# VHH binders against o26223: the designs that were tried, part 142

Target 1, 191 residues: o26223
Amino acid sequence: MKLLWTSQHIKVTVHIDGKVSKMDVLEAIKTRRSIRKYQDREVPEELIDKILDAAMCGPSAVDERPWHFIVVRNREMLEKIPEVHPYGAMVKDAPVAIIVCCDSSLEKIPGFWVQDCSIASQNILLAAHSLGLGAVWTGVYPLEDRVEGIRRLFSIPEHVIPFSVIPLGYPAENPGTRDLFDPDRIHLEKW

## First folded at step 9 (VHH)

Design s52 (framework vhh_8pnl_2)
Fold by OpenDDE, second read of step 10:
Structure s52 (fold): chain B 191 residues (1-191), chain A 120 residues (1-120)
Amino acid sequence: as target 1 above (191 residues)
Amino acid sequence: QGQLVESGGGLVQPGGSLRLSCADAGFTFSSYAMAWYRQAPGKERELVARIYSGGYTDYADFVKGRFTISRDNAKSTLYLQMNSLKPEDTAMYYCAARPLESYIDYDTYWGQGTRVTVSA
């Protein structure tokens, strides 16, 4: 394994053959951070495919799999997202963003699509991290102004609900690790 | 939500040193990026230094190694050690905290500020 260091001392591990090093699932979960700064570097399509593959591997209510994904690389569109998403400023700096959506026509049970799209979104974050990318979940649903803004911007049909916008790229910041384990949040048998 | 309270500002001569403190009542450093900003009269507020939960730090270009941002998690206190102060460092200095993992927003929380004056 070769360790590459960015100017911000961000570690990227790559195999000799150019493949991204493997990261176990616990490591991915524990070390993942929201990344809002990105290098001026394109993300290979192969990595996006792997991320999207992972996004579709999660469970869903009655296996309804209601999720759709819009992959955005167009610079003009990326720059417009902050106009309708006040806390999506970092999207304009990302080389790519994934918009997670729900097709309501695919729902088998009403309401669980939020959990479904959340699982997909989290898998995107974890997969991105395991592949040496940084990403952040920017919430769209259930904020009506953001939902409608993204809908109009990307001509999303009425029966499809934009859920999250996830910019990703090679990280240009290092938030570091954190320990958020809190035994006071654990209750045995009873509250 | 916690309150940020700055202290340690004052009048100092050029070349002097100050140590600013920010008491963090209610914030968890592991969940927030902490930073120092400053605003001089008639100028925009600007970033001075930032420290992430993991200890990673970044500094504005004008710092040039003169300032050090640090934190004491046990005391829930953020520090800015300022050495080799210059007249152009005169400003109101603000402590800031920003949530790291919010999927809704990441609004910045601000202290009231502490005034630093560098003058001969």
Scores: ipSAE 0.031, ipTM 0.413, lowest interface PAE 4.1, mean pLDDT 87
Fold by ESMFold2-Fast, scan of step 9:
Structure s52 (fold): chain B 191 residues (1-191), chain A 120 residues (1-120)
Amino acid sequence: as target 1 above (191 residues)
Amino acid sequence: QGQLVESGGGLVQPGGSLRLSCADAGFTFSSYAMAWYRQAPGKERELVARIYSGGYTDYADFVKGRFTISRDNAKSTLYLQMNSLKPEDTAMYYCAARPLESYIDYDTYWGQGTRVTVSA
């Protein structure tokens, strides 16, 4: 028997011998899909905090950890994203979006921030999925027009590079799972 | 070369209707977002409508209420139902496809186009 506190200060009693059904890591990886249609329902701040915590837990080149994140909930700002990101139209319909950025002043090894921000972006997608949310990675870097458009829209300093825009919310679509295993891409012991 | 083949274009009177089709011949259709673009004589190519896995559609403002994009994954075919056609809709119409699980929103495959002419 354990006692837990929720964000509303409500006690929840959980028996030690009990289990909750949750998606494991392999299931999350294999069943995650890009979600572009969201319910008209706000995402709790607690879930965004868990997603951002997960985003920062990936490996980073020489542990430079160059990420900064902008959390956008303001409807006017979300509605302006398609003006600077032509394929990000679904972002205006999302309850929240996360912009993954690189602070170049934190860069210790040239160019590896791209991998660091890619890892963070994928962790956001996986964490969102594991928490019952849907998300989609919409590309910004290395498209110069999108990078500068997003920078201008969110007052991002010149030493910070917007990398991706990830809208997220409770899913209003349910795409099927993909089976992508391709043994022709696996080479044993040598090419 | 194109793995997508458009059909259904033709000559129609203003106020008429046409249904365009785009058939897939080289990839898993259900794994792709599909779009219709058009290019009028002397103008740049512009997006008309886009459809994702069936849950999200995106339309250019100038076709909202007149055109409907739809897809049939079992037939690997994309459609554009065009109603209340105007002379301004005269263009080559192109089918395009992009992977649904792409972190860069870029149309990967293009068709050869089908011609739509709206004239009195």
Scores: ipSAE 0.533, ipTM 0.758, lowest interface PAE 1.6, mean pLDDT 86

Design s53 (framework vhh_8pnl_2)
Fold by ESMFold2-Fast, scan of step 9:
Structure s53 (fold): chain B 191 residues (1-191), chain A 121 residues (1-121)
Amino acid sequence: as target 1 above (191 residues)
Amino acid sequence: QGQLVESGGGLVQPGGSLRLSCADAGFTFSSYAMAWYRQAPGKERELVARIYSGGSTNYADFVKGRFTISRDNAKSTLYLQMNSLKPEDTAMYYCAARPLESFIDYDFDYWGQGTRVTVSA
């Protein structure tokens, strides 16, 4: 038995096709890619629960945590999403999708809910990746036609704003890694 | 994010072949899905073929078996090999690059200026 904190890394355990792999936080951030092709496999409810737990752990403006989530597994409903979201065609092929919403009644400071829901959306993508799943953020807000279409399709009340649709599943593609570090964008002490 | 430049178009006889190229001067080629579109006179712009960074491809039914899309990430170049050309393939051919890591899934493609293909006797 080795003490894992000796490496000064917090290790995340990932289950991929029955295998257990370990990924630290920086590795998860740097290797996550948008995934639009999924295996014909169900995602266990327990993994969705872990992803949503992670989504709710993000920082929010004055800790208002205005996010609500709709979990969509029904095939007929997933197939209707592209009808109201023209660039969400991949959603119909996913085993599950999460709709990130803002409950405006929970907002304590005007306008920061967009940042709150962006944080929740990114946490969903990272948590999914850490659990061996693939996901992609398909934008809804601030495109009014998409907001209204999703609201009507899922019977979302007027005080709740659909923010993003995130299909997810076991990945059927491997985009590889990107190197994006640009030191010219870092300024020391002043601009 | 870069400039796309198409080349390789021209006049060719029915049954002939052409190879189109598209160069990306932006140096981030691997972050994009690449596609060829075409626009025939009096028609809307339509997708011909798409290739993702992982190598998977999608073809319009009207070119399956005749056209082959490929990419060279080291050279930041997209290709379209066109065989068994028909008069109905006459069009302006456009290269398009779609960012894969966009959270706004908008039909926002980076477009080139196009290269003209004419198939006639």
Scores: ipSAE 0.439, ipTM 0.716, lowest interface PAE 1.7, mean pLDDT 85

Design s54 (framework vhh_gefurulimab)
Fold by ESMFold2-Fast, scan of step 9:
Structure s54 (fold): chain B 191 residues (1-191), chain A 121 residues (1-121)
Amino acid sequence: as target 1 above (191 residues)
Amino acid sequence: EVQLVESGGGLVKPGGSLRLSCAASGRPFSTYAAAWFRQAPGKEREFVSAISSGGYTTYADSVKGRFTISRDNAKNSLYLQMNSLRAEDTAVYYCAADSPFESYIYPYDYWGQGTLVTVSS
């Protein structure tokens, strides 16, 4: 483990290369599935750090990069998420969850933070899959009851908006891949 | 295609009990979450109870201790045991089941037609 300071004076952990995925990008995109059943196994910190590094590498409107992340491993906190997010019942089954947030003070162009946080959320799902984990995106924004419930539960400041809750773990299910290619949705040169 | 059909609703006195059932046909939903919602006249649909793929249960504060959700995966059925019923429990009760696909907002992509529960007199 190596510890470095970033340009923002944030301590960063440098992981030793050794757990690199053999899955290529197209394979990862085409075979990723929402996973809602997890093994009773801890996810190493090193894998979470790799996932979050990938999340922050997405494109961002005017490079505003408004995303912040809360990593939740505490069992009691994970068990409380379904109380404020009724559709997050599977979070109780996960060893860890990532909450994707927008710091609105970093927003440069109104409204584009939604796209930014969507990109970060999808990168978390793809990175997790590439590392042998399973994950699922559970929506928070723009549902006001979920936004305020998650904000209250995790002491999130008023200027920060919780966007999604992503439980993840080693998969305990293996759904097949989907054939979704639909040429009727492709128009050449004009509609 | 998944079809959900609720049954077991009816008229009951305050303090009484009812058991609601939800039968699924088409695709099995046994590996995903399932839930009960209700809607009273003139109100929005509200959450009542959910059961996760792993069997963990969640309840709205208004029903906790009185209602019990359960599932029989072999019969592809979901149940809601309702005890100590109150006038304010009067509503159409809906069964909901998670999608086998890639929904990120409503994990419950399949909804039943509803069953009426009336608590009066």
Scores: ipSAE 0.231, ipTM 0.630, lowest interface PAE 2.2, mean pLDDT 83

Design s55 (framework vhh_gefurulimab)
Fold by ESMFold2-Fast, scan of step 9:
Structure s55 (fold): chain B 191 residues (1-191), chain A 121 residues (1-121)
Amino acid sequence: as target 1 above (191 residues)
Amino acid sequence: EVQLVESGGGLVKPGGSLRLSCAASGRPFSTYAAAWFRQAPGKEREFVSAISRGGYTTYADSVKGRFTISRDNAKNSLYLQMNSLRAEDTAVYYCAADSPFEEFVDPYDYWGQGTLVTVSS
């Protein structure tokens, strides 16, 4: 905890040109937290590209890979999200947001696109964390008012379903790691 | 942990004004994204206004230009200044604050009990 600090004082393990993250996979998974406070700093396009590359590397049912992504940097568009989504105030604090969508025309097996888009969303969160950014998953599907609001706002066609809105930026908060291991949820050989 | 308590509701004539207050306990209100919602008789809860952790404000189209959301960090309070009130503004008004947890469905885990605003026609 820093009593006197600015957003620039936050130290995160990052990928910088010629420098690699010191975070292994287990550390990334265990230390990733939802980040809802961001520094007033732009996120480079190269980092967004890396995050989206990671998002598309997840497993998908029958390899359908139905995900599409909208990258939102426009301040006016970010400011309109609160009109259709209760997370909008949080999104307005972020320099960029990614909207994860399902193109239903790519669906090969009914209903599994939800798992596919969940996997993509989590990969975005993990990739952002590994690159020194913070992000939070804000749910859209299956809440119909949010789905239709986001569709209307971003001119999303009828066959595409907005799944999640993920604001991201350089973190301006340091929540501690949670101790969530519960051995009572592990059953050996049988329930 | 965090509790929110609304006040300032009451009976007001059309065209009148009211100021709602929401007092937070547990953590400084300025560390939260916060919002006002309302629920009219026989209707679902609807969004009214929000203020982000960075101080950006947002309003539902039905209240733009008439309502103003603000915070007073010294008093750990959120306010809603309501002007030019209409019969359609009659509702129970709820204060809400965002969650610090790993949730992704409802950012507002903390809710007040509501304060009734009646605009007589």
Scores: ipSAE 0.312, ipTM 0.638, lowest interface PAE 2.1, mean pLDDT 84

Design s56 (framework vhh_gefurulimab)
Fold by ESMFold2-Fast, scan of step 9:
Structure s56 (fold): chain B 191 residues (1-191), chain A 120 residues (1-120)
Amino acid sequence: as target 1 above (191 residues)
Amino acid sequence: EVQLVESGGGLVKPGGSLRLSCAASGFTFSDYAAAWFRQAPGKEREFVSAITWGGSTTYADSVKGRFTISRDNAKNSLYLQMNSLRAEDTAVYYCAAAPYESYIDTYDYWGQGTLVTVSS
């Protein structure tokens, strides 16, 4: 997969209603929503490459970067995901899904791979949103039945742990934005 | 605190109609995606229909064109309008809900179910 993101591209670009728009980082974070309905449109490989580049740019414990990604576009395979993750029914209707995995052979410190893969998953969601796509994080780890089901379905080795399945596509819904700021959760200097 | 309660099930003849209701309490229903599932005797639980926060709907192929899912966030309610009922629609119907921003998109909240029997 070719890297399409450049260090000179410091702005987030979003396609809305066929128009190209730019949003800053705070706007992207605050307006990202989980999207579970997708248009019948292919997602270009160029956009997937940009999303995966962003996913790998997160911090990781002792810089272990244990993440691996499976990009699934095959309709037959997408349709089998609900058999092992039954509440991920929207996955079969998405044009593409990314499976975030941990390669345990890359771990330098035990247990922090969960935070590392969470960071990568959130970066995928934010990058997708910034590029005019919608996505949703569907949890795999630590649900044993889902972990083993996804492992079996995608021939994932025993030392690799599937963490999340993220379907994505051009959004066919608009849930709006949320007002979640709660000052009671902020403590000055001490609890 | 969190509760989903189904109602509207019963005995109906083939070709008849029923409207199922699901009342949500203990949470802000408008922040949740909702779905209907069913389970017939001797069979696994199967997906019937889902509705997102924004009202986008998805249907199982077996019910598409016959069933209509809808929601009323002001009344904290989910509905399933079932038309042209067939013997194979006989099942216990379950209401389910999941927070829209949940990343463990298991349906966290389930009702107790309501029985629908389609028989002459």
Scores: ipSAE 0.450, ipTM 0.716, lowest interface PAE 1.6, mean pLDDT 86
Fold by OpenDDE, second read of step 10:
Structure s56 (fold): chain B 191 residues (1-191), chain A 120 residues (1-120)
Amino acid sequence: as target 1 above (191 residues)
Amino acid sequence: EVQLVESGGGLVKPGGSLRLSCAASGFTFSDYAAAWFRQAPGKEREFVSAITWGGSTTYADSVKGRFTISRDNAKNSLYLQMNSLRAEDTAVYYCAAAPYESYIDTYDYWGQGTLVTVSS
């Protein structure tokens, strides 16, 4: 299938025989960008599985692993997400979205779940990028309207907190790379 | 016009070495992932090696440790250093480029191929 690429070429990872090419971790980190435009192309389940596997590999406080993931492919549901998430417009155009949630009943130490779910979310982004997909982190928590909107939309139990919505797809944009290194933010030994 | 042109193929003895080159033109090569494929007579085209735009590399198990893929974006060139060649490495070798691909059959650009023959 010749993807009619217009003039904007995307820097991508090569997939070979169903295996994803290796991307150096620093490469993944440095070149990752938020992608908000997606091709009209389905994401294979195998890639989602890999992404979710990566999402669960991050550390968590005292190994509490409080995260849950909702994988959303239903077009109707994807189209409803922007109604409760003002900055989630791109979700309706994505073939799939992952909602990262915290099960508060799994917390061993209060409050660290935010860090745990952040790590999981970031791993989703990095894994997606390494697999040739584009994604963006749309924040849900701690904004109450978004939390409750997503909760209602997906019938999420009260003890479970939606944290982020991450649409994914094959990129249809190339925002380029950024150099965000700032030596003024580095302090040696003391402030 | 977009072109990929392979060179460096030839006859070599088992255990020998070859270096293939692929010259790209007509597009921004640095924005593309690049790969080598090969096709032996009567066989399907198979993946050999790939390199991302950022320089990360992947190899087929059959060539791992023997082949090295590299690129020079300034020269719009892709390379394949082949060491410890074997008879089973005999094939037409193709270079390919893709801005974004998930499957081996979806590369946007392909070269005409260069023949590598490994024989005693």
Scores: ipSAE 0.006, ipTM 0.262, lowest interface PAE 11.7, mean pLDDT 87

Design s57 (framework vhh_gefurulimab)
Fold by OpenDDE, second read of step 10:
Structure s57 (fold): chain B 191 residues (1-191), chain A 120 residues (1-120)
Amino acid sequence: as target 1 above (191 residues)
Amino acid sequence: EVQLVESGGGLVKPGGSLRLSCAASGFTFSDYAAAWFRQAPGKEREFVSAITWGGYTDYADSVKGRFTISRDNAKNSLYLQMNSLRAEDTAVYYCAAAPYESFIDTYDYWGQGTLVTVSS
């Protein structure tokens, strides 16, 4: 049976009610991969809103919630990010990027903001994946050149620290799954 | 040669269950999103369910809670478990594959379809 190549434009109705992820939490965690290639397709604002909502649901030290998010869709700005971020080449190809930042004025306990912003960043990745998007965490902090580069590029005030740049888009690659379980990293009761 | 071959269709009573299968060959199925569509007589083809290569699933509202899409990449297979079938589910069901993510309007490959008839 010869497969009929039907170029049929079928409208796929994506129902995103935002109440419950359609992907199981463990599945999302286990199957998530860094995606660095994206389709030439815009990401709906609704999805970004959901991702940001998820980003703000993580715990933070003494509930300090120091995170801020810059949503970047401007092509010119996206194309400039690689200039200050050597490993951010894929950002120029993404339809959108989220820059996770810390407002140091909100920090209640010194140093925990890194954990807080990490949690937020990971939640962005997981939420994106669960919504059918691909993303990758490109580290900014603690590399001073990257921090300053992103700061200047986006006119981020001095008391705000850019932490990560996360490009997002519909995936244009499939890196496959991998098993990262290592029983040698598990210690029972003591080291 | 690229092929998608559906199977599992048949006659079932309302409230019954069927499991459809789609066997893919001639391409790396694991790199593709996959979906089920259906077309009832005199109606337009409609989306039923999709699953991305990463395992994300989506369903039409009309089948939510009743249908479950799954895939076995090792077997190059796509499945649709259909429970609590209704007369309105009567249609030819098509398997489709698209590159990357399923939230696209174009599918590259289509099967020939398998008929599901729900009737008393």
Scores: ipSAE 0.006, ipTM 0.290, lowest interface PAE 10.6, mean pLDDT 87
Fold by ESMFold2-Fast, scan of step 9:
Structure s57 (fold): chain B 191 residues (1-191), chain A 120 residues (1-120)
Amino acid sequence: as target 1 above (191 residues)
Amino acid sequence: EVQLVESGGGLVKPGGSLRLSCAASGFTFSDYAAAWFRQAPGKEREFVSAITWGGYTDYADSVKGRFTISRDNAKNSLYLQMNSLRAEDTAVYYCAAAPYESFIDTYDYWGQGTLVTVSS
């Protein structure tokens, strides 16, 4: 059961059919790494649908859910992203990128859209990892030059704010996991 | 106290070779992407080569086939092997590093630079 894509915006409703990865949630969180090298292999539309469904399931302030997503598969467009978002070859080499945007007209409480779009971005990274893909969050907001560059490149209207660009694909690199647990950052009862 | 220290610069004649080194301290180098940039007098700082934690490399067109970037994570070191040097390669060479889990995708840590002069 899927809601139809429109030609002008990406609004997708997907019902998950019991096909979640066998990786448990804690394993997915602890083993996810930023991936910047991808196989020359297409990502199926079905996996993108699952990732976007997961992205929209995060909490948001006052349930405002201000996020919109642009899915970029066109190679010429992917190759133009580094001109307005300087980070080298990784995006142009990815088979797909997702641009996470905030539609300010959906904002119910000022300023919390940043947290909302951060949650959506992290859900994209975790969902991709759980499906055997690699991805990386590349920051756009609040860097004004990147915001305006991405807006211009993808014809994004002024009331919509591009938040992050997330290239993804089948990983061509395999970093080890990090052990980041620091008990000195945990305070009992008081600082 | 995160530091990058370049070495290996010097005077060479056209067609010569140099190997630049960059020593990293104060952080776990294997968690960082690393790159070489250069700046000639009166010019903007320009990209030369980059290497990810996983060994993916990229090169500026002007140096492709002549320069080779490599890293040794056990030694916290980055290298640039420069062959077939030209007068236009004369510049101060900087190593740079960016945390691989950073979502800003900018090089936040820079060395002080090492001068390479290619002159007959």
Scores: ipSAE 0.500, ipTM 0.717, lowest interface PAE 1.5, mean pLDDT 86

Design s58 (framework vhh_7nfr_2)
Fold by ESMFold2-Fast, scan of step 9:
Structure s58 (fold): chain B 191 residues (1-191), chain A 121 residues (1-121)
Amino acid sequence: as target 1 above (191 residues)
Amino acid sequence: QVQLQESGGGLVQPGGSLRLSCAASGFTFSNYWMSWVRQAPGEGREWVSSINSGGSSTYYADSVKGRFTIARDNVKNTLYLLMDSLKSDDTAVYYCARTPYESYISAFDIWGQGTQVTVSS
């Protein structure tokens, strides 16, 4: 069975470079791409605050909301990330990065912090895109060497687990959009 | 059916140059990011360079920046690595790899068999 897809216009207002544009939610989801090339432009603190507000609005298992965030703007610190995250070398020129962390002392149900931090990470990517920024999720957990390296680099306490590093900035590339809809992955009534 | 095949490796002296090629078949090459990854004896895999689907953006490990150039020919379905000023530390098996660009972990879904590069006097 093939499903017919059309977008519905639920317009959201986005401030892009001081200008206002409108993007529906489905368009934002479908057009978000990983961005690894950034303009030499500072990201206003106001936009980071909006992104972090959106990150904290995700669903959380038993509403434990174990996420904490580190905002890194210091150029020397950003340049050290590739030393503990080899593939981070692709994104060292970003003007800012957000490190998504789990405070394990806030965990109410075992293991669901991974889903919680994944939800926060995805919300960061979507919020950044909706605000005219580009971002990419670079994985940290569950790679032990990356977890330890990021913890050491940013003085993260033992009870806090670094989950992802998300560099972001104004995009200097446009990879276009993907068409990923696969009706063979949809099962009606039963598997 | 999907395949990547490297060529162009060999023995070269320090300061020399080599051009590696990777022939892709069984998929739409122009839709994918492509990467070079190397593995030195007794070490893990090290990412070297990546190129976007259209060839307009290139990325390099700090260890090779300024010495290596990645390029692609989407008509010939071929990826290249131009290696200048080779050092003994560049000795490794070099792998061509297809990159899932939207991966939140840097992993490769398809690998070639590798080509040996030996830099020795």
Scores: ipSAE 0.189, ipTM 0.562, lowest interface PAE 3.8, mean pLDDT 86

Design s59 (framework vhh_7nfr_2)
Fold by ESMFold2-Fast, scan of step 9:
Structure s59 (fold): chain B 191 residues (1-191), chain A 121 residues (1-121)
Amino acid sequence: as target 1 above (191 residues)
Amino acid sequence: QVQLQESGGGLVQPGGSLRLSCAASGFTFSNYWMSWVRQAPGEGREWVSSINSGGSYTYYADSVKGRFTIARDNVKNTLYLLMDSLKSDDTAVYYCARTPYEEFIDAFDIWGQGTQVTVSS
């Protein structure tokens, strides 16, 4: 049988260095939502490995790639995150969380590590979504109490800065998609 | 167009209580995290409390934990802040604020006009 399909019904397979995505890139970007409710279901290590590989593929200033990642599956440790991160209550209900960190010893130009770690965090969110998982970005840097709380909790050395905490799991909620295109924010040739 | 309108502020004695309300219009209130932010004279903005879209998660600044309660009514499109055991240090203009992106819980894209809370003898 042959049916007429709109672009929204078409799945595109993309091969990137041998890795496969079952979703159009623009579709993934537009349909990714923050997920804070997770199924009581383990996330396979293979999926975490794919997500971290995607995180490390982001561009970085002068190719400094200052990223380090802590993968947290230990229930007792996940349950302690809300004590030092007031918006991290959902983390204790997630099967796993990734802490994105900057190793300042890898920094080649001051300050750009924030942008580098932001890019890595976004890649984690998009990769998780493309693999059928839900995730949410929770901010750590530049809030000093959160930075020091997370540092102490995970024995992070002084030269390493925790940037974000991203809980992940199979989604137990399905928020609708949104359309955020605003042409009033686009200026042609000049302001 | 989106609008937030605060009410319920006023003068109260130390140890007293107040209930602030914020009426939301022009957007789907039930889709957004909402927050209360305050600003005392000569100081920067201080985040006070946030509540998720469904009301199941609430967060508070350490300065107000155990004294303030944030709540919402998605049928009435109204956000509340119940303030108990008020202290002189709670004197500020209180703003209702919308959090546009769940990833940026401390970011706000729309603010109300503010309501003055004065705690004084």
Scores: ipSAE 0.000, ipTM 0.185, lowest interface PAE 11.6, mean pLDDT 84

